# Designs tried in a protein design chat: VHH binders against o75319. Part 28

Target 1, 181 residues: o75319
Amino acid sequence: GNHIPERWKDYLPVGQRMPGTRFIAFKVPLQKSFEKKLAPEECFSPLDLFNKIREQNEELGLIIDLTYTQRYYKPEDLPETVPYLKIFTVGHQVPDDETIFKFKHAVNGFLKENKDNDKLIGVHCTHGLNRTGYLICRYLIDVEGVRPDDAIELFNRCRGHCLERQNYIEDLQNGPIRKNW

## First folded at step 1 (VHH)

Design e1r (framework vhh_etentamig_d1)
Fold by ESMFold2-Fast, scan of step 1:
Structure e1r (fold): chain B 181 residues (1-181), chain A 120 residues (1-120)
Amino acid sequence: as target 1 above (181 residues)
Amino acid sequence: EVQLLESGGGLVQPGGSLRLSCAASGFTFSSYAMSWVRQAPGKGPEWVSGISGSGGSTYYADSVKGRFTISRDNSKNTLYLQMNSLRAEDTAVYYCAKYPGDSIYAFDIRGQGTLVTVSS
């Protein structure tokens, strides 16, 4: 279906780079077929995403798509120079260990291959908030040793919206560190 | 084209068991978490159970926890729901779905369903 995701218009299209990291978070871009249901100022296509990143003097080197669907845009809508990784995650539930491991592996691989540049890892789910914020914060806590409250505050400030799901926040603050296999 | 075909429903006595199946086609089955959703007569849809793409993580509604078991066979593109200790309140049409958290799009992926009636 060509229905706009619920509450998608309520969120800022793209946040700012999280200082001290290579992460930038955004809501899902919508391909041209969705534009008939949007005012011009509401449009946020894959092209619009890259334009907004460049306006911040940043460059994407990887996109990680956490949505549970492929209906919003296709990898072919992205520049061939930017790798695309799909990690299917369901909403409302804290991502499982397999998903967390896959995310960490992708981030670590990107950082190893991009040590000589400053390109960003772009992460999105539908709203670029709960699943996106959880996995970025989980990485910062488990891999980088950031305090949970500091990771959450940094994400909230840079995204421009606060994590909304209490179960995600609770897991980040009090849950176990996820060890890679 | 995504196709989901539920089967295995029927009439069963209270305390009995049934195994539901969902045959999936038109997408990479192992790449998607799957769910069972039911709709009782005159009521809205209720999420019952979910399973990750690999089968490593399973989730259950409190109403069925300890009685139902969700599983999948990715080599056969098939989702299962083993239902034990069935109760009258389990009577519903059961659907498999690819997206359990988005009711707007659950209907687009949901198949015809299979009717489970628990009655003497």
Scores: ipSAE 0.000, ipTM 0.146, lowest interface PAE 12.8, mean pLDDT 85

Design e1s (framework vhh_etentamig_d1)
Fold by ESMFold2-Fast, scan of step 1:
Structure e1s (fold): chain B 181 residues (1-181), chain A 119 residues (1-119)
Amino acid sequence: as target 1 above (181 residues)
Amino acid sequence: EVQLLESGGGLVQPGGSLRLSCAASGFTFSSYAMSWVRQAPGKGPEWVSGISGSGGSTYYADSVKGRFTISRDNSKNTLYLQMNSLRAEDTAVYYCATERFYGSPLDYRGQGTLVTVSS
């Protein structure tokens, strides 16, 4: 169906680029069929996503979609020049090692292929917060050696919303580093 | 059956203090991180504070850091939120939550406890 995701309206559409990284986080874009249920200021289509990122003087080079559904928009709704990667996540448990590995592999591959430009990796789940924030912070901690609290604070500030799931926060702060990717 | 029962809310003047409590049952309380989440009128849920199962680690939203203190008593299966220097912006229904946020931030929460900060 065409039902707006629970609490989707409560979150900023797009955060700001996380300084020192290639990451930008946002909530799931909704295709045109959802706009009948939204006021003009609430609309956030795939087109709106690219317009908002352009307004920040940034450019997307990859979208990583962490939702467990394809009902909100289709890859075909994105510009043909922007790669799209789907990593299915269920949203309540800490992502498993296979999911973390897939995310790290995609990010590392993008950075290797885009060393000569400043294009961003856009990451989203439904709200662009818990699954999105966990995987971005996990990458910064495990691959880039960022301190857990610094990664979390950077994500929260740039997204404009704090990570909500305490089990995700606990895993980031006290959990094991996942070194295989 | 997981049950969480919040209490301690009320009407308080700006600059005042309140202590919220959450009585937990139906699970091994000391094994789970706990959180306080609030919902202001017309707004979605906002995560306020979290505490590890042992109580050794605490974390706070920027809006409450330095004013609120989260704590727990594992011998009583009770979570606390000490709220000082209250502001009108703190007016909300406050909910106790576990790391069991299955699908909704309201999962495994009671009815919450209303805090109104008004002169």
Scores: ipSAE 0.000, ipTM 0.120, lowest interface PAE 14.6, mean pLDDT 84

Design e1t (framework vhh_etentamig_d1)
Fold by ESMFold2-Fast, scan of step 1:
Structure e1t (fold): chain B 181 residues (1-181), chain A 119 residues (1-119)
Amino acid sequence: as target 1 above (181 residues)
Amino acid sequence: EVQLLESGGGLVQPGGSLRLSCAASGFTFSSYAMSWVRQAPGKGPEWVSGISGSGGSTYYADSVKGRFTISRDNSKNTLYLQMNSLRAEDTAVYYCAKWTGYDSLPDYRGQGTLVTVSS
């Protein structure tokens, strides 16, 4: 359906680039069919996403879509020049090791192929907060060796909203490092 | 490849009961929250119920609270929906799908199973 996701309007559309990384987080863009339910200032289409990234003097090189649904927008709504990767993730549960591996592999592959540019990896779930923040922080902790509290603080500051799921926060702070990827 | 196969639908009289099943394969079933989605004739899809991967938490649409019970057997990779006190308005094709929470309609796949409630 054309139902706006619960609490979607409560979140900033796009965060800031996370300094020292290639990550930028945002909430799910909504295709034109949703705009009849939104005031002009509430609209956040795929086109609006690219305009807001450009306004920050940044450029997207990859979008990782963590939602389980295709109802919000289609890959065809994105520029052909920007790769799109779908990783189906369930809300409420800490992502499993297979999901974490897929995310890490995609990020590592992008970074290897984009050594000569400054393009960003855009990551989103429905709100661009819990699943998004978990996987970005998990990458920083496991691959980049960032301390858990530093990763979480960096994400929260740059996204403009704090991670809300206590089980996600607990796993990031005290859970095992996933090194088999 | 993710496969979900719904079964258990049929014709039932108002006030009757049915139990739907969904056989899952191609993924680690216990690691994913699951849901039931239905689509009534001439209407769009409606989320019905959801269950956490462990089965410890269950969630229901207001239209089915107190009448439907979602459950799962992770040892059998099977999701269930026990439907009691069925009403004509429950007539729909029922689909199972992985669940991302209240803020999204699951991307259901399969053929579904038809439930018809009529006298």
Scores: ipSAE 0.000, ipTM 0.122, lowest interface PAE 14.8, mean pLDDT 86

Design e1u (framework vhh_etentamig_d1)
Fold by ESMFold2-Fast, scan of step 1:
Structure e1u (fold): chain B 181 residues (1-181), chain A 120 residues (1-120)
Amino acid sequence: as target 1 above (181 residues)
Amino acid sequence: EVQLLESGGGLVQPGGSLRLSCAASGFTFSSYAMSWVRQAPGKGPEWVSGISGSGGSTYYADSVKGRFTISRDNSKNTLYLQMNSLRAEDTAVYYCAKDHYFSGTQFDYRGQGTLVTVSS
């Protein structure tokens, strides 16, 4: 089963760093076994991810993988120098409070440990859009005090694609602030 | 009740242009990202373009980049797709969709569609 995720090719591989934050969002990298189903210009391996981030004069300090699967790539496919965190997140549903807590805790821990550098937190789900955008925006709203519409617009602009899931957008705009870790 | 009504399709020659419109009602239009999805004869549906609720961010399938422009007028609750440099392969029924195609809402919240035929 090395099936390319549905619509994966429709999304930019990597967004831009979100100014004023340590976040950068991208779609899931695909290990070499997927490359036979891709044109050379469509390839986006773990190595391609790090090359694209370097081209932006940025450096990854943490990857948070929000996919509910491990079939696209393994942590072993990443440079040993970059920590990897898996948070299994179901698509379609607004992430539950436990998932939100895990994400916030990981981000806060990274920021405390990386005060003396400017390394980025890379966040991805399958398309690097809905689960990824939700959790980044939720963090900005709940922890950093950013207005919901400003957080969403910043994410959309930097990712190069708009958050698509209506239930996620409604929760961000109208849902309660979740002041947990 | 969510309602989406597409218009503006028709027969056009290769290299021509068309502008599609989608009138939306039954929800707070400016709060929702919108998409265009097309289905060519004998093929499955293909996502074409998307736009944020504010209109500040747009995105496109590789097949239409540089040729199509998505826009919206939130004061009129209307979504648009400007299609330039049309090709035979753009022949399809075009659907306006609330939220993204793969969110599962495209089938619940898409309109009747408007036919675009690109032929000599």
Scores: ipSAE 0.000, ipTM 0.123, lowest interface PAE 16.3, mean pLDDT 84

Design e2 (framework vhh_etentamig_d1)
Fold by ESMFold2-Fast, scan of step 1:
Structure e2 (fold): chain B 181 residues (1-181), chain A 120 residues (1-120)
Amino acid sequence: as target 1 above (181 residues)
Amino acid sequence: EVQLLESGGGLVQPGGSLRLSCAASGFTFDDYAMSWVRQAPGKGPEWVSGISYSGGDTYYADSVKGRFTISRDNSKNTLYLQMNSLRAEDTAVYYCAKEYDDSGYYFDYRGQGTLVTVSS
């Protein structure tokens, strides 16, 4: 089914790189079969994603897909040179500790392998906002020692949209630090 | 046509167990994450459990964690929900769902549902 996700058109396709980090957030790219339901200016395919990143003078080195579906695009729709990682996350709920651990492990692994370049970690869920913003901010808070409000502000500014889920915001501000073992 | 057919619901006493099945057809079952969603009388839909396309990752709502187990058999295009220690508040129509996402109440290609009644 080629149903466009609710409010997907309301969000900017790609944010800006988060300064001082390797993160860039975006909404889910939609494969060619969705384009019949979109005006030309609304299209955001995997190809469009890479063109928009390049227009910012950035380069993707990893995509982390947080959606709970595989209907939007296939890994083979991405350039062969960019690794793809799927972490299935259910929307509305704060991601569980196992999901947080998987995300942190992937980011840490990428940073070790890419210490000699400036390639970015692209992170997306459906809107590139709640699950995406939560996991990026959780990483910055738990691993990098960033203050919660500073992490949230940085994400909101660079994404161009504010985190919408109050339970996610509350967990980031007041929840426990997740120690990964 | 995408089709999901739920079965296994029925009347059960508190503390009892039921196993729900969902037979999927019309799409490549092993390419999609699957979910169980329930709707109790007079209430909105509640996501219950989810499973990755391979079956390697499973997820549960806090209300059912430790009591329910989701599984799948990709060779049979079938999704399962093993429900143990059933409570009156588990009474609902249970739906098999493809494409569950953060819209919460939108479930793509859900079936007709199967009624589970937990009576005292």
Scores: ipSAE 0.021, ipTM 0.348, lowest interface PAE 5.4, mean pLDDT 87

Design e2b (framework vhh_etentamig_d1)
Fold by ESMFold2-Fast, scan of step 1:
Structure e2b (fold): chain B 181 residues (1-181), chain A 119 residues (1-119)
Amino acid sequence: as target 1 above (181 residues)
Amino acid sequence: EVQLLESGGGLVQPGGSLRLSCAASGFTFDDYAMSWVRQAPGKGPEWVSGISYSGGDTYYADSVKGRFTISRDNSKNTLYLQMNSLRAEDTAVYYCAKGYEDWSGPDYRGQGTLVTVSS
């Protein structure tokens, strides 16, 4: 279906780059077929995403799509120059270790291959908040050694919205470090 | 209209096996990730397993890893769940879902198929 995701309009399209990192978070872009249900100022297509990133004087080098669907947009709707990675994550559940390691591997690989530039890793789920915030914060905590509360605060400030799922927040604050990598 | 029709449930003894099927229609099946979700008596819905549109990536809840195998046949618009080493706690109604994000929506979930594991 062409139904707008629940509460999708409640969230800012794109956050700001998280200082000291290569991450930027956003909500899922919606392909042109969704625009008939949106006011002009509510539209956020793949093209709109890249326009908003450019307006911040930033450039995307990778998109990681965490949604558990392909109905919102197709990889072909993205510029051919930007790699796209799909990591299927279910909503409501803390991502499992396999998913966490897949995310870490993709981020580490990008950073190793992009030492000579300042391109960003764009991460999104449906709202660009809970799954997105969890995996970015998990990376910062486990790989970069950031304190959990500092990672969460940085994500919240830069995204413009606070992580909402208590089970995700609890796992970040008190859960084990996933060391495999 | 999206339609999902689950089948293959039944009564089985602990340690037994069942294969569930889900016939999908009303959408381009090979464009979408698919999931199995279950609801046990007295419990809320639990996501069980998921599979990418191509079948190249599969995902499992910790409670079923190593016992259940999700697969799909895009030429037949059919999703499968092979359930081995069944336990009493696997007793639930099993639902086919067009993406877990749409699980609570009635148009993305079928009527389900009951699996009872009893000794």
Scores: ipSAE 0.032, ipTM 0.383, lowest interface PAE 4.7, mean pLDDT 88

Design e2c (framework vhh_etentamig_d1)
Fold by ESMFold2-Fast, scan of step 1:
Structure e2c (fold): chain B 181 residues (1-181), chain A 119 residues (1-119)
Amino acid sequence: as target 1 above (181 residues)
Amino acid sequence: EVQLLESGGGLVQPGGSLRLSCAASGFTFDDYAMSWVRQAPGKGPEWVSGISYSGGDTYYADSVKGRFTISRDNSKNTLYLQMNSLRAEDTAVYYCARDDYYGESFDYRGQGTLVTVSS
């Protein structure tokens, strides 16, 4: 079972750190069994992820996995010192308030525990774009008071790809602020 | 070879119930999240419901929340959709699909089963 996700090759593996935040977005890493279907320059394993983050002079302190599957890589493929959080998120609809709350709670907890370092929160879905961009932007808007258009522009620039799903964009621009605990 | 075979569709009165089944073969069923997707006459496909690989997490489109229940039996490689309080607008061909719910794509889907809600 090593089928490459549709359109996965169309996206840059890792974006850049979003300035003024602790966020970095990337597409799902694929474990070594997928390499038989990839050219060398297309490979993006968990090891490749950490190498690319290091090449940017950054360090991951948390990975939040928004995919609805565990097929692509296992938490055991990650360094034991980097916490891993799974939030199962459906790709077609705007995440519900419970999912948004869980994301915000994890980010806030990380930031409080990591005040004395500059480690990043890595966030990914399958392509590191729509679900990933929505939740990061939702956090910036609701918690940090960033204007919706500014949050979206910052994410798009740093990810290297623009949010594609119109319902996500519309909710970010015109939807209610989620007042979470 | 990967195969998904839906069954259980048919004609039902408004307010009635149907249970759809999807028999999966040719892959390790409990490694994959699964979805139900429907396509009404003259419309594009609509994602209806999804379930995690273990069955521990379920998700529903707003149009079916509280009426439909997705479940799976990994020992039988079978996916289910229990449909209650059926409405005319639920009339569609229902497809079993394997995907992680990114975008509008699936790596495999079945042949579909027709559900008609009509008097």
Scores: ipSAE 0.014, ipTM 0.374, lowest interface PAE 6.1, mean pLDDT 87

Design e2d (framework vhh_etentamig_d1)
Fold by OpenDDE, second read of step 2:
Structure e2d (fold): chain B 181 residues (1-181), chain A 118 residues (1-118)
Amino acid sequence: as target 1 above (181 residues)
Amino acid sequence: EVQLLESGGGLVQPGGSLRLSCAASGFTFDDYAMSWVRQAPGKGPEWVSGISYSGGDTYYADSVKGRFTISRDNSKNTLYLQMNSLRAEDTAVYYCAKYDESYGLDHRGQGTLVTVSS
């Protein structure tokens, strides 16, 4: 139902744009039905997401939703002008190669089609931290050649929270590079 | 109240096949991705397979890829797992699982035992 995710309130709603990238991470926005369980200042709806992005003088060009459910909000809750991509990603385990590839493919496609603007790729899971951070960092490492620790540090700094899952961190730091195509 | 009822487990020989079913109730079934998880004796829980809310996407652990097939019938609120080419290491209690993004596995059934032995 409308159960508020555990610890959801503890995380900043929206991070900062990652310098040198088009990525921005945020926690899952919750549709209106959740508001009755939240204090006004705790509310973070799809509308609030866009407002907060605008407050940063940024614009979303794509939303990648990594959650493993659709109960939090509907794509219809988003502006039609912003593409929405769902990549169901199981929590607590390192995403498989197919998931990683899907993410990379989506990002690369976006960048190819959006060379003429500076719109952002918004990525979120539940908290916008672990799954989100892993896949963003995986991209930076595998595709952009960023040093793993640099990628992790950059993500953590911009998200305002640190990756928590050791298996994710370990895989990023010491795991194999995944295929880009 | 969320209810998940697994069935279809049993004893099979290596190389054999089983089809598990899970009857779901107490929630909007097609709003949620569903998964199968298993727990072997003396081991921790292992995620086996997942399926998107619509059934359009399926996911598998490396250990079962090519052998297991997850599916669902949203009109019947039922989740399935077709298990082929079963191995001894597939022996476990298999659970139908509903995930909460914050809590991970938030609901699972009583499980159904799958024993692969010659």
Scores: ipSAE 0.019, ipTM 0.407, lowest interface PAE 5.3, mean pLDDT 91
Fold by ESMFold2-Fast, scan of step 1:
Structure e2d (fold): chain B 181 residues (1-181), chain A 118 residues (1-118)
Amino acid sequence: as target 1 above (181 residues)
Amino acid sequence: EVQLLESGGGLVQPGGSLRLSCAASGFTFDDYAMSWVRQAPGKGPEWVSGISYSGGDTYYADSVKGRFTISRDNSKNTLYLQMNSLRAEDTAVYYCAKYDESYGLDHRGQGTLVTVSS
């Protein structure tokens, strides 16, 4: 349906680029059919996403959509110049090893193919927080060797909101490194 | 109104197989990811398997990988779970669940009981 995701309005639309990485996180864009339920200042369409990224003097080279739905917007609503990748993830659960591997593979592939530019990997779930923050931090910890608390702090600062789900935080801080890269 | 009607459960011996079905109505079935959730005696709900809106992606809990297969028929608004190599620990009431990004898994059916015993 046309129902706005619960608490979606509570979160900033787009975070800042995470320094030293190619990542930028944001909440799910909502297609025009949702705008009748939003004040003009609350609208965040796919077009609004690209305008806000441009306002930061950044450019998207890939969007990774972690939601378990296609109802909020369609890939066709995005500019043809930006690749879109769907990785279906169930909210409230720590992503399984196969999902983590898919995310790492996509990121590594993008970085290899975009060595000659500074384009960003945009990552979102519904709020751009728990699943998004988990997978970005998991990548930084497992692939780039960042300390868990440093990865979490960096994500929280740049997203403008702290990871909320305790099971995600505990897995990042105390869970095993996944050697599936 | 959302309605989910599970069927196909029963008594089966260890090593046996069962196929569960879920008939969905009251919503646009092919717009939603679907899941199977089970609740074993004395335990809380455990997510078992999920399938994307198109059926192109499937996901499984580690406890059932290689033994269970989730599938869907969007033309019939029906979700399936093929269960092979059943174990005593698979004994549970199995629920068909519609996934919602805001609320998580929303199981509205009465469930179907699967009992695995000798």
Scores: ipSAE 0.151, ipTM 0.508, lowest interface PAE 3.3, mean pLDDT 89

Design e2e (framework vhh_etentamig_d1)
Fold by OpenDDE, second read of step 2:
Structure e2e (fold): chain B 181 residues (1-181), chain A 119 residues (1-119)
Amino acid sequence: as target 1 above (181 residues)
Amino acid sequence: EVQLLESGGGLVQPGGSLRLSCAASGFTFDDYAMSWVRQAPGKGPEWVSGISYSGGDTYYADSVKGRFTISRDNSKNTLYLQMNSLRAEDTAVYYCATEDYGWSTFDYRGQGTLVTVSS
């Protein structure tokens, strides 16, 4: 149905590019049918996503969708030129090693194939915050060697909202490094 | 109107089995990821299991892994939870919910069904 996710309106639709990375986080865009339940200024469709990215003088090269519902929008709502990847990620617990690996693999694959451009990796869950932030930070920590607190601070600052889940934060700060293969 | 109706709860002995069902109506069932959550007396709510909209992915809390199995039949708008090797600590009210991002962010939740595991 067209029920607006709880607290969805509370979050900025699109963050900023994370300096030194190709990541940008955003909340889930909602297909047109949701507009009936939103004020005009609250609307955030797939089209709006791309418009907002362009307003930042950026271009999306990949969208990673971490939700495991399909009611928000369809891949068909996206331009054919932008690949779409679904990585089912539960929101109750720290993503498992398989999920983390899938994310890292996708990112590394994109970077390998996109060395000649500066297109962004757009990542979202429902709010584009906790699951999204964890996986991005996990990548920066495990693959790029960024200090956990620096990664978290960078994500929070660029997303415009702070990671909320303590188990995610604790795992990032004190948890083990996950293997990259 | 969205409705989630849980059933199948009851009294069982330790080591026993139960199968819970959740009948969904009033929304496009196969668009939603679904979860089971439970709340034991005197305890906070606990996420138990989740399943993607297509049923292709399933997730479990560590406390129930290997014992519980979540499934769904989208043609019947029904969610299931097979519970085997039940323990006393599994005693709780079990709820089905439309779930995407956590216990505190459910879109819809049923009234629950009581599961009591006792000798």
Scores: ipSAE 0.029, ipTM 0.424, lowest interface PAE 4.2, mean pLDDT 91
Fold by ESMFold2-Fast, scan of step 1:
Structure e2e (fold): chain B 181 residues (1-181), chain A 119 residues (1-119)
Amino acid sequence: as target 1 above (181 residues)
Amino acid sequence: EVQLLESGGGLVQPGGSLRLSCAASGFTFDDYAMSWVRQAPGKGPEWVSGISYSGGDTYYADSVKGRFTISRDNSKNTLYLQMNSLRAEDTAVYYCATEDYGWSTFDYRGQGTLVTVSS
C-alpha cells in the first residue's frame, strides 16, 4: 500500500545521536512504492535513512522497529549487515512490561557485542516520537540511572520534537522503575 | 478503495456475549496488524485489543483482559472480537482499525458497530 501515515510529513526524518548513548531516533522509512505519493523533498526511504546517518558521520549497527505493521518497509529493504528487530507496539498505551523487557534485552545484548565499535542503535515507530521516545527514555532511567526529566530533555533535543503523549510523559516522570533488564 | 465493515453489535444484557466481525477489502489484509477501538458516549476513543499480521501475538487493554478474545482469519480477510461477561461500561461504538501511531490516529478505520449493554 501507498497511503502515507497520518502526520508523517510533520516530523523530521532523523534526529541526532543522543550524546553519551548509542541511540538515534527517526520516523519510519517508506519503501519505494510510497514515493509516487511524495514530493522529492518529502521522500525518506530505507536508502535515504542510511544516507542521512552517514552524513552525520555515524553508522547503524541495529534497527529496532516499534511499528504495529509490516507495510511501510520490509527487513529485506535494509543492508544485510544491519540486524533488524521487530517489537510490535500499539500507539495508545504505555508499553507493557514484557515489551519494555524485550527492548532492554535487545539494547543490552547489542552493547555487549559492540564494545569495540561506535555503531548506533536506531529506534523508530511511525513518527519516531512517542513509542520511540518512551522506550529510549525508559532504558536510560531504569538501566543507566538518568533522571527522568534529563532523559526526556535529551531525547526531545536530539529528536528535534517533544514527546506528545501525556500518559507516556507521566509514566516516565512518576511511574515505577522496571527492574527487568 | 479501502473498506472495513463491522458487524455483530446489538443490545445485550450484563453478563452476556457478542461476537463482532470486521470484513476487510481494498488492501493486503495479511500485511496489517489490526485493532479494535471503542468510543463510549461522551468519551474519546479507547484502544481495546490488537493482533499481529500473522495472528501470532495478541494484546488487550486491562479493562477487557480475560473477557475478550481477538482473532483473525487471513484467508477470509476477517477480524473478530469475541466479547464475554459484558458490563455496562463496555457500551460503545466498536471500530475495526489498523493502528500505527503514537498519537492514536489510525491508517484505516471502519464505520463502527454499536454495542449496548443494559438491563
Scores: ipSAE 0.058, ipTM 0.415, lowest interface PAE 5.6, mean pLDDT 87

Design e2f (framework vhh_etentamig_d1)
Fold by ESMFold2-Fast, scan of step 1:
Structure e2f (fold): chain B 181 residues (1-181), chain A 121 residues (1-121)
Amino acid sequence: as target 1 above (181 residues)
Amino acid sequence: EVQLLESGGGLVQPGGSLRLSCAASGFTFDDYAMSWVRQAPGKGPEWVSGISYSGGDTYYADSVKGRFTISRDNSKNTLYLQMNSLRAEDTAVYYCAKDSEYYDTGAFDIRGQGTLVTVSS
């Protein structure tokens, strides 16, 4: 089916670039088959995503898709010029160490290959909030040495919505640092 | 209408094995990730294991990793959970769940009656 994800309309489509980083967070784009269930002003297709990024005078260099499904859009719906990485994550639980490592490896690789430009890493789950915010904040804390509360505040402000899952917030504030595998 | 019908539960001794099945209908099974969720008496639901739409990627809760194996047969619209080295703490009603937005909120889209697994000495 093509039912709209629960609460998806409650969230801003795209946040703003997180200053001092290459991250931008957004909710999952929905392919054209979902538009029959949306008012024109509610539509947020892959095309709409790129239009909104351009409106902010930004450019995507990588999309990391954290959803546990392929039903929302296909990689083929994205411009060929933008690499797509799928990391399947279960939404209600803190991502495991292997998932955190995959995310960090992808980010580090992108940054090394893109030292001479200012392209962004776009990260999304279904709402672009809990899994997305956790992994971005985890990267900032573990790799960049940002204080947990500062990372969370930065994400919340730039996303336009606060992290909702208390177990995610607790792990970010008091959990172990996952530096290397 | 989405239907998920769990089976294969029963009474088993500690160290034993069981294989659970979930027959899915009412949706395009091979387009969705699937999960197993359990609920022990007096406890909330606990996610156990997940599998991608193709079966190429599998995920496990730390409590079951190395003991349980999730698999699927898309030609039969069936999800499986092979449970080995069962422990008393695995006692629960087991549900299969279609991937849903509930995973972002900590709730699961549980449609069936579940199948009871009791591990006793």
Scores: ipSAE 0.016, ipTM 0.317, lowest interface PAE 6.1, mean pLDDT 87

